VHH binders against Flagellar brake protein YcgR (ycgR). Designs and how they scored, part 133

Target 1, 263 residues: Flagellar brake protein YcgR (ycgR), of Thauera aminoaromatica (c4kar8)
Amino acid sequence: MAELSTPSPASPAPLDGGRGDELEKFTLRGARQILQLLQDLITHRGLITAHTGGGHSFMTAVLKVDEERGRVVLDPSPDPQANRRALAAPRLTCVTQLDGIRIQFPLVGLGEGQDKGRPALFAPLPAEMLRLQRREFYRLQVPLAHELSCLLKAEDLARKPVEVSARVIDIGAGGVAVVVPTGAAEFVIGGTLPACRLALPDGEPIELDLEVRNLNRQTQRNGTEQLRVGLRFAALPRAADTRIQRYIFKTERALNAKARGGL

## First folded at step 13 (VHH)

Design V104 (from U3 with P106A; framework vhh_7pa5_2)
Fold by ESMFold2-Fast, scan of step 13:
Structure V104 (fold): chain B 263 residues (1-263), chain A 121 residues (1-121)
Amino acid sequence: as target 1 above (263 residues)
Amino acid sequence: QVQLVESGGGMVQPGGSLRLSCAASGFTFSSYAMSWVRRAPGKGPEWVSTISDSGGSTSYADSVKGRFTISRDNAKNTLYLQMNSLKPEDTALYYCAREYYEDFGAWFDHWGQGTQVTVSS
């Protein structure tokens, strides 16, 4: 008999991710709108990333919508282990784009079978779908030249306070991703890091509380290990939010101007 | 506007080689990890390879390890896939894809129209 498993905080959140009413205006619940959007994904041969939880995902696409049986038909992964994880998952979080608009929807009750003699995955039609413009989900990839850092207040293995200067690799309205040397501190998904300090190029560091959302270990070519940590802003004063948005927009404009290569 | 345009596909015999290119525009190419994805007739999409924004890290699907090499030229905003020792099972439409990371993980937020690779005698 296995011990009762607590849900992993790293598992895909519900579509609103705890943002509740903030995302409601972007949520489609009309049956005909959902059907039309799924048909658009078929027509444009959209590549879908399906997240099964625990950091696992696979690529799929919508093959057809079976309106009579109220279900979607999906391409299985060529990796049998990915298909087994998908079938065992209580929920898939599917993410794709159409014309630069992020589309996200849950699938619950995944099954397997055949469609026209070929292996297929089946799921009931989603009851809701998110449509988000870039500004609602976008994360700026931080240029290395900016040397953006966040001073994290965390704990070591012995639960003693430790301060770690982490390099910020991306930043958005909802959070940052940072890299730290492996072993510099212990991070627990769902844990809160209070009074961290985000250093932007202009002005004094911003003091903020961060929630750990994901962890990913990486080995660099020189053999050094680093940990990528995804961090959510637990709450931001309006002034801090304004400064972060200003940095993002200013940097994106400068990067887009450089990419266009004008003399 | 983000644009990814693949080229270099064609017909080749088993054991042959092809080099695919992807020309990127409308974004700062050097700030994004990039991937190659393929779709064969009657099969779902299959991830092939990823390269980090700096080019310092690469990864490959088991089916192509040792035969394919992903590379990038950030000065030219171009992604490459060198394909050697091609097999009939490599026949597919090959897409260039831009990787985007969020709290739940990485996904592809843009991809091109694809370039067709056909391996036959």
Scores: ipSAE 0.488, ipTM 0.825, lowest interface PAE 2.4, mean pLDDT 82

Design V105 (from U3 with P106V; framework vhh_7pa5_2)
Fold by ESMFold2-Fast, scan of step 13:
Structure V105 (fold): chain B 263 residues (1-263), chain A 121 residues (1-121)
Amino acid sequence: as target 1 above (263 residues)
Amino acid sequence: QVQLVESGGGMVQPGGSLRLSCAASGFTFSSYAMSWVRRAPGKGPEWVSTISDSGGSTSYADSVKGRFTISRDNAKNTLYLQMNSLKPEDTALYYCAREYYEDFGVWFDHWGQGTQVTVSS
């Protein structure tokens, strides 16, 4: 099998990840730009993860771009079931990186055939490609020593308000991921958690509204289960955004210097 | 700066064994799930194995189950792949890759240059 396992079932997302106009400025729609980017993926032998929906994905790569026929040629999965799922899917969400830049594009109308006598997958050229710098998608993995926490305002199983202090495990420009004990509170994807408090090492806690984006249940080595919750900043004040970015920058610099030896 | 450096590849006979290593730097290694991905001559990339951030769970492609073992040493920032009972079809360039989670699913946001494994008689 060439299919990737995920910690939880994933559904195909829109090209822009449901962020609408926020990602429009990073979306390429010019034919020449799309052709050049696809050619760059070939040149750099980019590893592409193609999501077919229902938590299923497989690895592929662009074999060539056929500009005259307006199509891309892709490596099929060595797993026949992955190829069948891909051909049956209404849309593939392809994601990769080039020099640390996140690239995402849809493929619609996937077919199978041969290229130079070898099995291949074919699709029309994508009408759009998303190209995001690290800042827009990157998550800093928070050092345990920082004891970064977020006080969440949520509801328990009885729909009673509860406050949960959650450990922040990653943080980026768009949100945080936290871990909580299984059963500590109920979370609904798309739900809003108002007036939560993010505690950074320096200064007062930041008050902010969070939207639940994903849920993943993990089992630790000692058998303890914990719930990983992905949270998006719903309405981030400029001052809060600046503080979060400074924390990320400072921490990355410190980690980079330590990795080079000396800190 | 995220860096992943693979080593331990080489040439072996069918039935032989190799142990691959991946040295990680520039990020908190213990906070990321890690994978091995391979690219064989004339075929597309194939996911081989994944290990969770704690090492508490592992998964494998059907083609390698029972023969390969993924492990990690978070104190040393190192990922391993123990490959036993190697077959000619295991011949490939092997990449160490960092998993990244988005709301639509998992993808790889960083990978190394790869280490070549050749299995031939």
Scores: ipSAE 0.577, ipTM 0.855, lowest interface PAE 1.9, mean pLDDT 83

Design V106 (from U3 with P106Y; framework vhh_7pa5_2)
Fold by ESMFold2-Fast, scan of step 13:
Structure V106 (fold): chain B 263 residues (1-263), chain A 121 residues (1-121)
Amino acid sequence: as target 1 above (263 residues)
Amino acid sequence: QVQLVESGGGMVQPGGSLRLSCAASGFTFSSYAMSWVRRAPGKGPEWVSTISDSGGSTSYADSVKGRFTISRDNAKNTLYLQMNSLKPEDTALYYCAREYYEDFGYWFDHWGQGTQVTVSS
């Protein structure tokens, strides 16, 4: 059975669950483009989150690009244990943004040393970097006041049917992410949950089939443990698709109006 | 366009206090968890504190627990960090950052220019 765990080092996180073909058109592979983008991250003091696997990550930044030696120089974590995890990891998945554009790249062969007498991490230049507009991966963070829930039809540990009411934390055109109590049901990546019911603020719940795409047992920074389940809409009816899209646009418009107006 | 503008930094002596503010615009502030992150030359970026979208849950780095308090005012689209009993080790550029969750975990998808805090005698 699938374990409910934080992403492992073998996680397909850089491909957003194996979306390799869809992401190829957004991938930079030219050495000059990669060098320029890394230099832009330096000039804009980009904060980079580096994922080392097993749900572990640390923050870093590019200190410089050593073109002669084909390396990037990175800030180490102030946490020595995070640095040890990074050095032991087969790869880092680095995520950041520049001017609202999501940037993601792998680093392999991480080493440690010093740069101008200061501790530093070194890695070969990445062979590729993703540049994605947030619109391609946009998910509406669901306002708490909307109290969105999804009634999941799943199985318990004994493979008996069980219904779980899950809080919807984000929603997009292709699916939802929900939070469920740890141990409430057994989920299998790739499994289908039939006849689930998504409750939107206006109107009757939407009946739909959901496919489990990812499972993340996460410990928040405050020590709170929760299970996040990523679910894809399978065979979404046109009327349901229209309702979900209207909810997303309507909510974003209201929230943008509040932010712009300062009310 | 997402904008985060930090203010309230300055020079203070050990044991002193400062209150940082972050003015947010261009997005739904009340729908995002927000964090404070600091960066000192040679030490790398360090997460300091996070507050949930409603303000009902907060968390802190061990180095600042009991001394710093994070809060937010969703009606004003403003994030705060009350810093008490400041130490020389707290000297850093402090960033306001927006948290975003993906399949692989949390990351910061936007941050401000930062506000400088210097603690020295």
Scores: ipSAE 0.434, ipTM 0.796, lowest interface PAE 2.5, mean pLDDT 82

Design V107 (from U3 with W107Y; framework vhh_7pa5_2)
Fold by ESMFold2-Fast, scan of step 13:
Structure V107 (fold): chain B 263 residues (1-263), chain A 121 residues (1-121)
Amino acid sequence: as target 1 above (263 residues)
Amino acid sequence: QVQLVESGGGMVQPGGSLRLSCAASGFTFSSYAMSWVRRAPGKGPEWVSTISDSGGSTSYADSVKGRFTISRDNAKNTLYLQMNSLKPEDTALYYCAREYYEDFGPYFDHWGQGTQVTVSS
């Protein structure tokens, strides 16, 4: 049985703060800002996924910030092997969500010990934390009724050009996630799909280049497999960006209007 | 607004059963893999189970395999966890979590407030 594990080893690494200038504007380096954000994670009992490399991760939470010792205290995994991998890793990449905002930060120099007689993991306070605004992070879940599709230009297993009409399951300012039947085309992380066509409900399809960012295989009830493909907009014209944002806002408003008892 | 609301927790004797439910709203439920995660007093969060968006694929933590069954009803936007042969070690707050696959990888981007399960004599 092809069972789903989270996170998938086929997925790309978490956001790398060393990637160009694009992430600099979202990076917090002030000691007070970092302490406040960590405290917010404690207050909201934020669940954190800590990546140890090689496709391995475990779930943790910030238990305490020790300002005097300059360290953060984390819940250890109930799995001893996950804790061993974490302690052996040169770096943990911690990822979480708070109020629709993606938060990511590195921890280096992880140690183990006890806090108030209970096992705990300790690390120096991070020197930086990534905090992505809603518009860069947020993905609208596309209503099934919209039948949103993207015509992908790719290659099959024999390297022959193929066009695949993929169902769009989510969309944001930076890209889309689509679903295709397994074997419909060959996808390589980091590869570019040129001149794809995104069909929005209003107007002509948008022609755009897409970069493959992640791949996740899923098994359906009838035993057929489907592939979820995360795609980044490589070179989005301003007019196309405006149309995508308009679709997102319009759809959010319509969904909110149908919500029971909400504002 | 994305909402995940857990229910079905309570107090039960060792060897008993409980069925947890998670009502999802504000998104296309059938497009997301869903998970159950638990947090016991004084311990970190423990992943319990995941089910694919179609319901055709499932996975379980070793500690619950053979005792718990995850399922979903996409027509009702509801996730379930059937818990049998409950042990004191299963005492925890149980969270419903949405798995989100974006261009930077899979993560849990939304989870509920949890439902308490207490297994005691």
Scores: ipSAE 0.013, ipTM 0.394, lowest interface PAE 8.2, mean pLDDT 79

Design V108 (from U3 with R98K; framework vhh_7pa5_2)
Fold by ESMFold2-Fast, scan of step 13:
Structure V108 (fold): chain B 263 residues (1-263), chain A 121 residues (1-121)
Amino acid sequence: as target 1 above (263 residues)
Amino acid sequence: QVQLVESGGGMVQPGGSLRLSCAASGFTFSSYAMSWVRRAPGKGPEWVSTISDSGGSTSYADSVKGRFTISRDNAKNTLYLQMNSLKPEDTALYYCAKEYYEDFGPWFDHWGQGTQVTVSS
């Protein structure tokens, strides 16, 4: 059933009973499965986006699992304000990906302290974790060395056309995530950005239409606030789809080869 | 109110075929990519296949590629999954899923109740 109170706009999914019931089919509640998944995130140094509400989030990672005390230890943000927002939040929603598997879990009762003399955030072990394998929606984390960019055709705060060169931070078959400085352009969820240009390392830029799917504000370690924009490919031509998939495949193989060969 | 109703599951022998259907209502079906997701006993959910809003593009998990075909009829608001050469490892509850984009790529907004597929001799 629907919940009696409307959840805060800052509260993560699920936001009502019907949606929660649907997600139940994909929810892990076995203590051993939860512990194993958290350990896998530690082993792979998985980056986690922790949503604190109000469109705010910060990057963290699981540093360790303290099974004896029933808690996880998280890497705090270098931004003190992000940590304060996290500690004040009634709930964090942690979102990450491991080998094409989407993982989402809540943390409640966040505290701060030290782990082996280093600042840390602490939270009770999650009672549940959402796990969904979406191979086709695998998001390649774009290596900084590739300097992938997308020239966005958007509007500024005065509704005038503006072109923004945005850094591509991840890319998949269905879209890209980019970062832009806060205030560089106006973005509206569901809005279309026509004739944008995606620059891949090899070949001419790909011209395509992008739909804005999500917006998240993040404070970087240098204090700069950036807007992360999730963009869906609209009406992707076959040739463009082939080039994007080839880039993802080639880059993933190269990264896997370096990881295996370097050992 | 978004509604997704799966049907077409059942018991079948290895090498057999089944055709799953998903009747969609409560949203503009032709504007969204649609997916099939399955959950095998004792395992987490596994994405099976996706079809674009127009039906012009499809994607498949490696485990089903060449055996399954996803299709849609936008005039009937219906999604299909033709499953051929079924194997015991295809045994699962199959869910129709409406997708939307969110952090880390496309995400499922709504699932149906699922339809059970059991492949056994």
Scores: ipSAE 0.000, ipTM 0.169, lowest interface PAE 11.2, mean pLDDT 77

Design V109 (from U3 with H110Y; framework vhh_7pa5_2)
Fold by ESMFold2-Fast, scan of step 13:
Structure V109 (fold): chain B 263 residues (1-263), chain A 121 residues (1-121)
Amino acid sequence: as target 1 above (263 residues)
Amino acid sequence: QVQLVESGGGMVQPGGSLRLSCAASGFTFSSYAMSWVRRAPGKGPEWVSTISDSGGSTSYADSVKGRFTISRDNAKNTLYLQMNSLKPEDTALYYCAREYYEDFGPWFDYWGQGTQVTVSS
């Protein structure tokens, strides 16, 4: 996958997909539990996506846990630029899965060196790891046939208001991911887009505020670049939350019926 | 349960071709973007290619662009990777991966056991 070109100071990525108090019961803080989980990732050759901030990420894997030195050893990216971004980042947010369970953890203080004569990245052991059943992080991949869109209220390069109709790729209780043409508007991680309009089937568009959470460049079949934007619902009204949940539920049921051959 | 099973790997000489397949089950395949990821000896995982849920959009790593073609058959729940003009540098374990988007961005939530591709004379 493509990465953004513009460097930006990385803000600490939250271990947050909801309220912190709700995630606490899924958070491991015991040293023994953390060591065991990291060892399980090694045993199962788990693929990890490491987010460096500013919409940048790379794929890695845990090579070993150095318990004596209190650090984890990671595979570097084959892309040298991704490694430079990672080393410059104040924090990495690592995301993977094991046996259907989402695992997420921060790494702070990344360094580079060698392991057995091969390049490696090193970081202190994480103080916490999130272990969460998938249902709590569920996102519906929006069927292309639904033509779901969100009208974004954003700004162009000159800080002038611009409206962008973006296709919704996925939707969950906490937000949406959309695609926009490259250059259609300026997006800044943490920026707020007020009074956007989400068009769901069967009903009036939902007016809501969206916060930009991530940006990722992707190349289309014809070589044209598009920007994928992750957006968090800010101050989501109860009525809007109910409509979104109903859409997700009904669509999932219809997709499950289609997968079983029941058109 | 979600399962991804890769096949089609093997040994081939430089300049040869291979077609990889990934059989998906346990989820609505047509609702997910899918990717191929490889892990070469002595290197970390490298993203190879992605295809959108409908098959209408594809993207490739610069190292394979023009040589590899990703495709899918949603009626058969199968992902493909046609690999042409293979080089020794393409030697790797190739994984089929399901791409998922959340507030933080894309990540892989499921992948298979992989299929080994070895390019040598």
Scores: ipSAE 0.280, ipTM 0.706, lowest interface PAE 3.9, mean pLDDT 81

Design V11 (from U3 with D53W; framework vhh_7pa5_2)
Fold by ESMFold2-Fast, scan of step 13:
Structure V11 (fold): chain B 263 residues (1-263), chain A 121 residues (1-121)
Amino acid sequence: as target 1 above (263 residues)
Amino acid sequence: QVQLVESGGGMVQPGGSLRLSCAASGFTFSSYAMSWVRRAPGKGPEWVSTISWSGGSTSYADSVKGRFTISRDNAKNTLYLQMNSLKPEDTALYYCAREYYEDFGPWFDHWGQGTQVTVSS
């Protein structure tokens, strides 16, 4: 039988477990390094997407590290079903970003209880953490106020052509992540969406061919499901690349100026 | 309880054809992308093909592209793999798998017992 994590060759991801030898050089295994990185996530209040398998995930954060007992304390989901799935899962895969660096780590042996009178999830310290410093892995979280959208040319569940205006939630040098209501369109990893249109605030939409890289189903606090779709830029012209980079840098500078302004 | 049951394997001569089937139960079949994965003796699992929820999109490994066709019948909860121009290198145990994807890569959360395909003269 195949293992649970058997990768599809038609669906290479930026953080692909099938590239074990390439990812090994970015893997932290020292206990002190792991403790320091987890503490950095606490200090920066880093939001973590915890994947429970079956396309399900929820948002969490590291509340504290109990070094004496060798465990982490995590913020539970406001969705009780997500917490039940997490506790039933043999493994959580945690993904986050810190200062433009992509961080991934597994948690096994998840339990629940209380921390200082509040619900909490507990897990043993991870034996390893992946830390990727490469520019192509950096993703800017798009401010809601920018109302960034991408018009996707896809198929619906009846194999009928459909155009879906999807909200862009993050953007990087290599692609975007968008959110689509469950059932609005059908996506296949490795599939190409031709002639999509990415709307940036300062000009005409950029026409792009996009490759589907990942799919992740998320349950909102209100119980509504949405599909997160990771899309890679295919054959990106230099002019389009320049506009995307300028948007990223301008937005980063605006966020830095806001923080520096003492808000 | 999710169940996937493969059938249709057997022995065939090089250049021959076989059609594999996978009967699915215990979940909403039309809501999931489905894949075929194979494992040859002494080798790790190799992804063969994937089909979208509706059957509107398909993808194939380079080793089988142009020879194999994946399809599905959502009314019958059945996945198919039509294998043409079979080669000795296609000899393997073939698994039907339910596919899901996360940020670090694709995963299979359920697969069946497999059906043996042997291509020999």
Scores: ipSAE 0.000, ipTM 0.143, lowest interface PAE 13.5, mean pLDDT 77

Design V110 (from U3 with H110P; framework vhh_7pa5_2)
Fold by ESMFold2-Fast, scan of step 13:
Structure V110 (fold): chain B 263 residues (1-263), chain A 121 residues (1-121)
Amino acid sequence: as target 1 above (263 residues)
Amino acid sequence: QVQLVESGGGMVQPGGSLRLSCAASGFTFSSYAMSWVRRAPGKGPEWVSTISDSGGSTSYADSVKGRFTISRDNAKNTLYLQMNSLKPEDTALYYCAREYYEDFGPWFDPWGQGTQVTVSS
């Protein structure tokens, strides 16, 4: 099959609508900086995951920056349905990395055509790009064996309060990502979940207010559907921050030691 | 920190063989399907092969079927690609990638830096 193996569908909140002022200091808006970063992605043959919304994404790359026409040229997906979804989407959210730096940018006004006789996707140059270095926003993927959970205070379909125990799949200084069964609760991007409880292995649950930052729906191979929820710490006491950082550091070191066969 | 580090590329003559490796760290490797993707000069990315989390199922692009074999060692957090009967058309930068969970966090590396394979006569 020529069709690309589909990565797990995911759809982050739009950069210019869903992230808030916290990321403003990492947002590039200078035309020269944007052009240079796009050119660096071309030079290093960087691979891009483009999210079309609704949990759909495809792999692409920047083939060319057309400064004269003010647009980027992207490699289309070998999957015609992915290209149709991309063209129908109001926005693509593009995510990539370069030398340990996460790069994220929106593309709006996607069109299709040809470049040098080959199929291509075209979009106006992005007005903004996020450039985020790992040391400021590191996320640890949580081992399943740790059974980390967060008790969420949310609402159901009828706006009735519900408590949902969600498994923590990643954790960082700024927040957690959790998975919940589809239909367990309703989440709204930008909404606040008050008095949630994050359980770490070393003691009492940490009580936190969490802000919903993104939502992604996936169907697993066993037929179960799960919702991934990205949650930001609205405020984090120093003691809680210390416990979280210690857990991250200890777990990372243990995983690294195991990979090398030392522990 | 999720990291994928590819190695094993190099120069080889047509008909030759190479074995690529991808060392994974910072996540539970055995819980994710893994893929190899390549990018040839002047072309966009091409999916090459995927292996399930257990290693029980594999799939291949038509262009490499019968010549390449994907495998994994979950105890060593390592993904492999055995490439036989190499052709000039296989010349590309090869990347490993994992099943992608989208993250509001800024640090999520589904792609490594890649390893260069050059097939020349």
Scores: ipSAE 0.000, ipTM 0.312, lowest interface PAE 10.8, mean pLDDT 77

Design V12 (from U3 with D53S; framework vhh_7pa5_2)
Fold by ESMFold2-Fast, scan of step 13:
Structure V12 (fold): chain B 263 residues (1-263), chain A 121 residues (1-121)
Amino acid sequence: as target 1 above (263 residues)
Amino acid sequence: QVQLVESGGGMVQPGGSLRLSCAASGFTFSSYAMSWVRRAPGKGPEWVSTISSSGGSTSYADSVKGRFTISRDNAKNTLYLQMNSLKPEDTALYYCAREYYEDFGPWFDHWGQGTQVTVSS
């Protein structure tokens, strides 16, 4: 049926589940660069976590890069069930680090065989690989007691200017996630919200431009609907960057001083 | 600068015991779940055990359940693995690893150089 498109497991999905456009500057697409990075993972004996979907994952490592056949050779899991799940999965999301840099890549078309008489997993070379410093991927869950808010300058459904005070639920070096009531404003992915104001406990609000990255509708336990909006810092002055980092560091340190588990 | 330094490995006879330690620095240790991962000669990496940030929850690979105990001292920024009833199959380089959680699940964003455990008579 032409009215419905059946998803193809072979079609690439975004590396990070919807942050693709912002991660383009951190994405390697050159075949030589991809090959070199995979070789570096072999040299440094990188511990790779491969996610097979449904909350399942296993540990692996790159054994070899077969440039002539255009494929990677991977260690299978010592758990046969994990290997069966991996082979059945339409895609693996592989994540590791090299010298403190986060490296993520997809593998599609996983097969099994042998390398030098030993069981091995094989996959075509990934078309892309992502690399991020810790600074770019870490996000602090904002304590509810901080009542941290961001005043968003947006438009309503009639294209009239509206100011919405949104609760900040997480914050990182690259942006914030906020929650607003559904219908409070019109948000368009890729749209810019100029001159928004982020209120931190330690001073005057920070004026900044935010780009809308993602939109997720959420239903609360009480049936109330809210919109989660992911926002990127479009332009961030050094002074603002320093204040945000300081807030993250101080809050992380304070949370470290408390019991963090369910006991 | 995250640093994880393992120690306590060595040679031991089958049925013996060893306690591994991991000294953590450069980050807020009590904010992270921590794991032990091992790599045996000629084999890929195998997850061994995980402990939650508070120490309130632990989990183990089936191969080590009932024999190994993971624990942590958040005041000393130290992770431990008590290994009892050791078997030749436990021979491996043991890594201390820090877990980081993303939308797709946990992964290891740092690990140490490892400490060698050899179980032989």
Scores: ipSAE 0.673, ipTM 0.891, lowest interface PAE 1.4, mean pLDDT 83

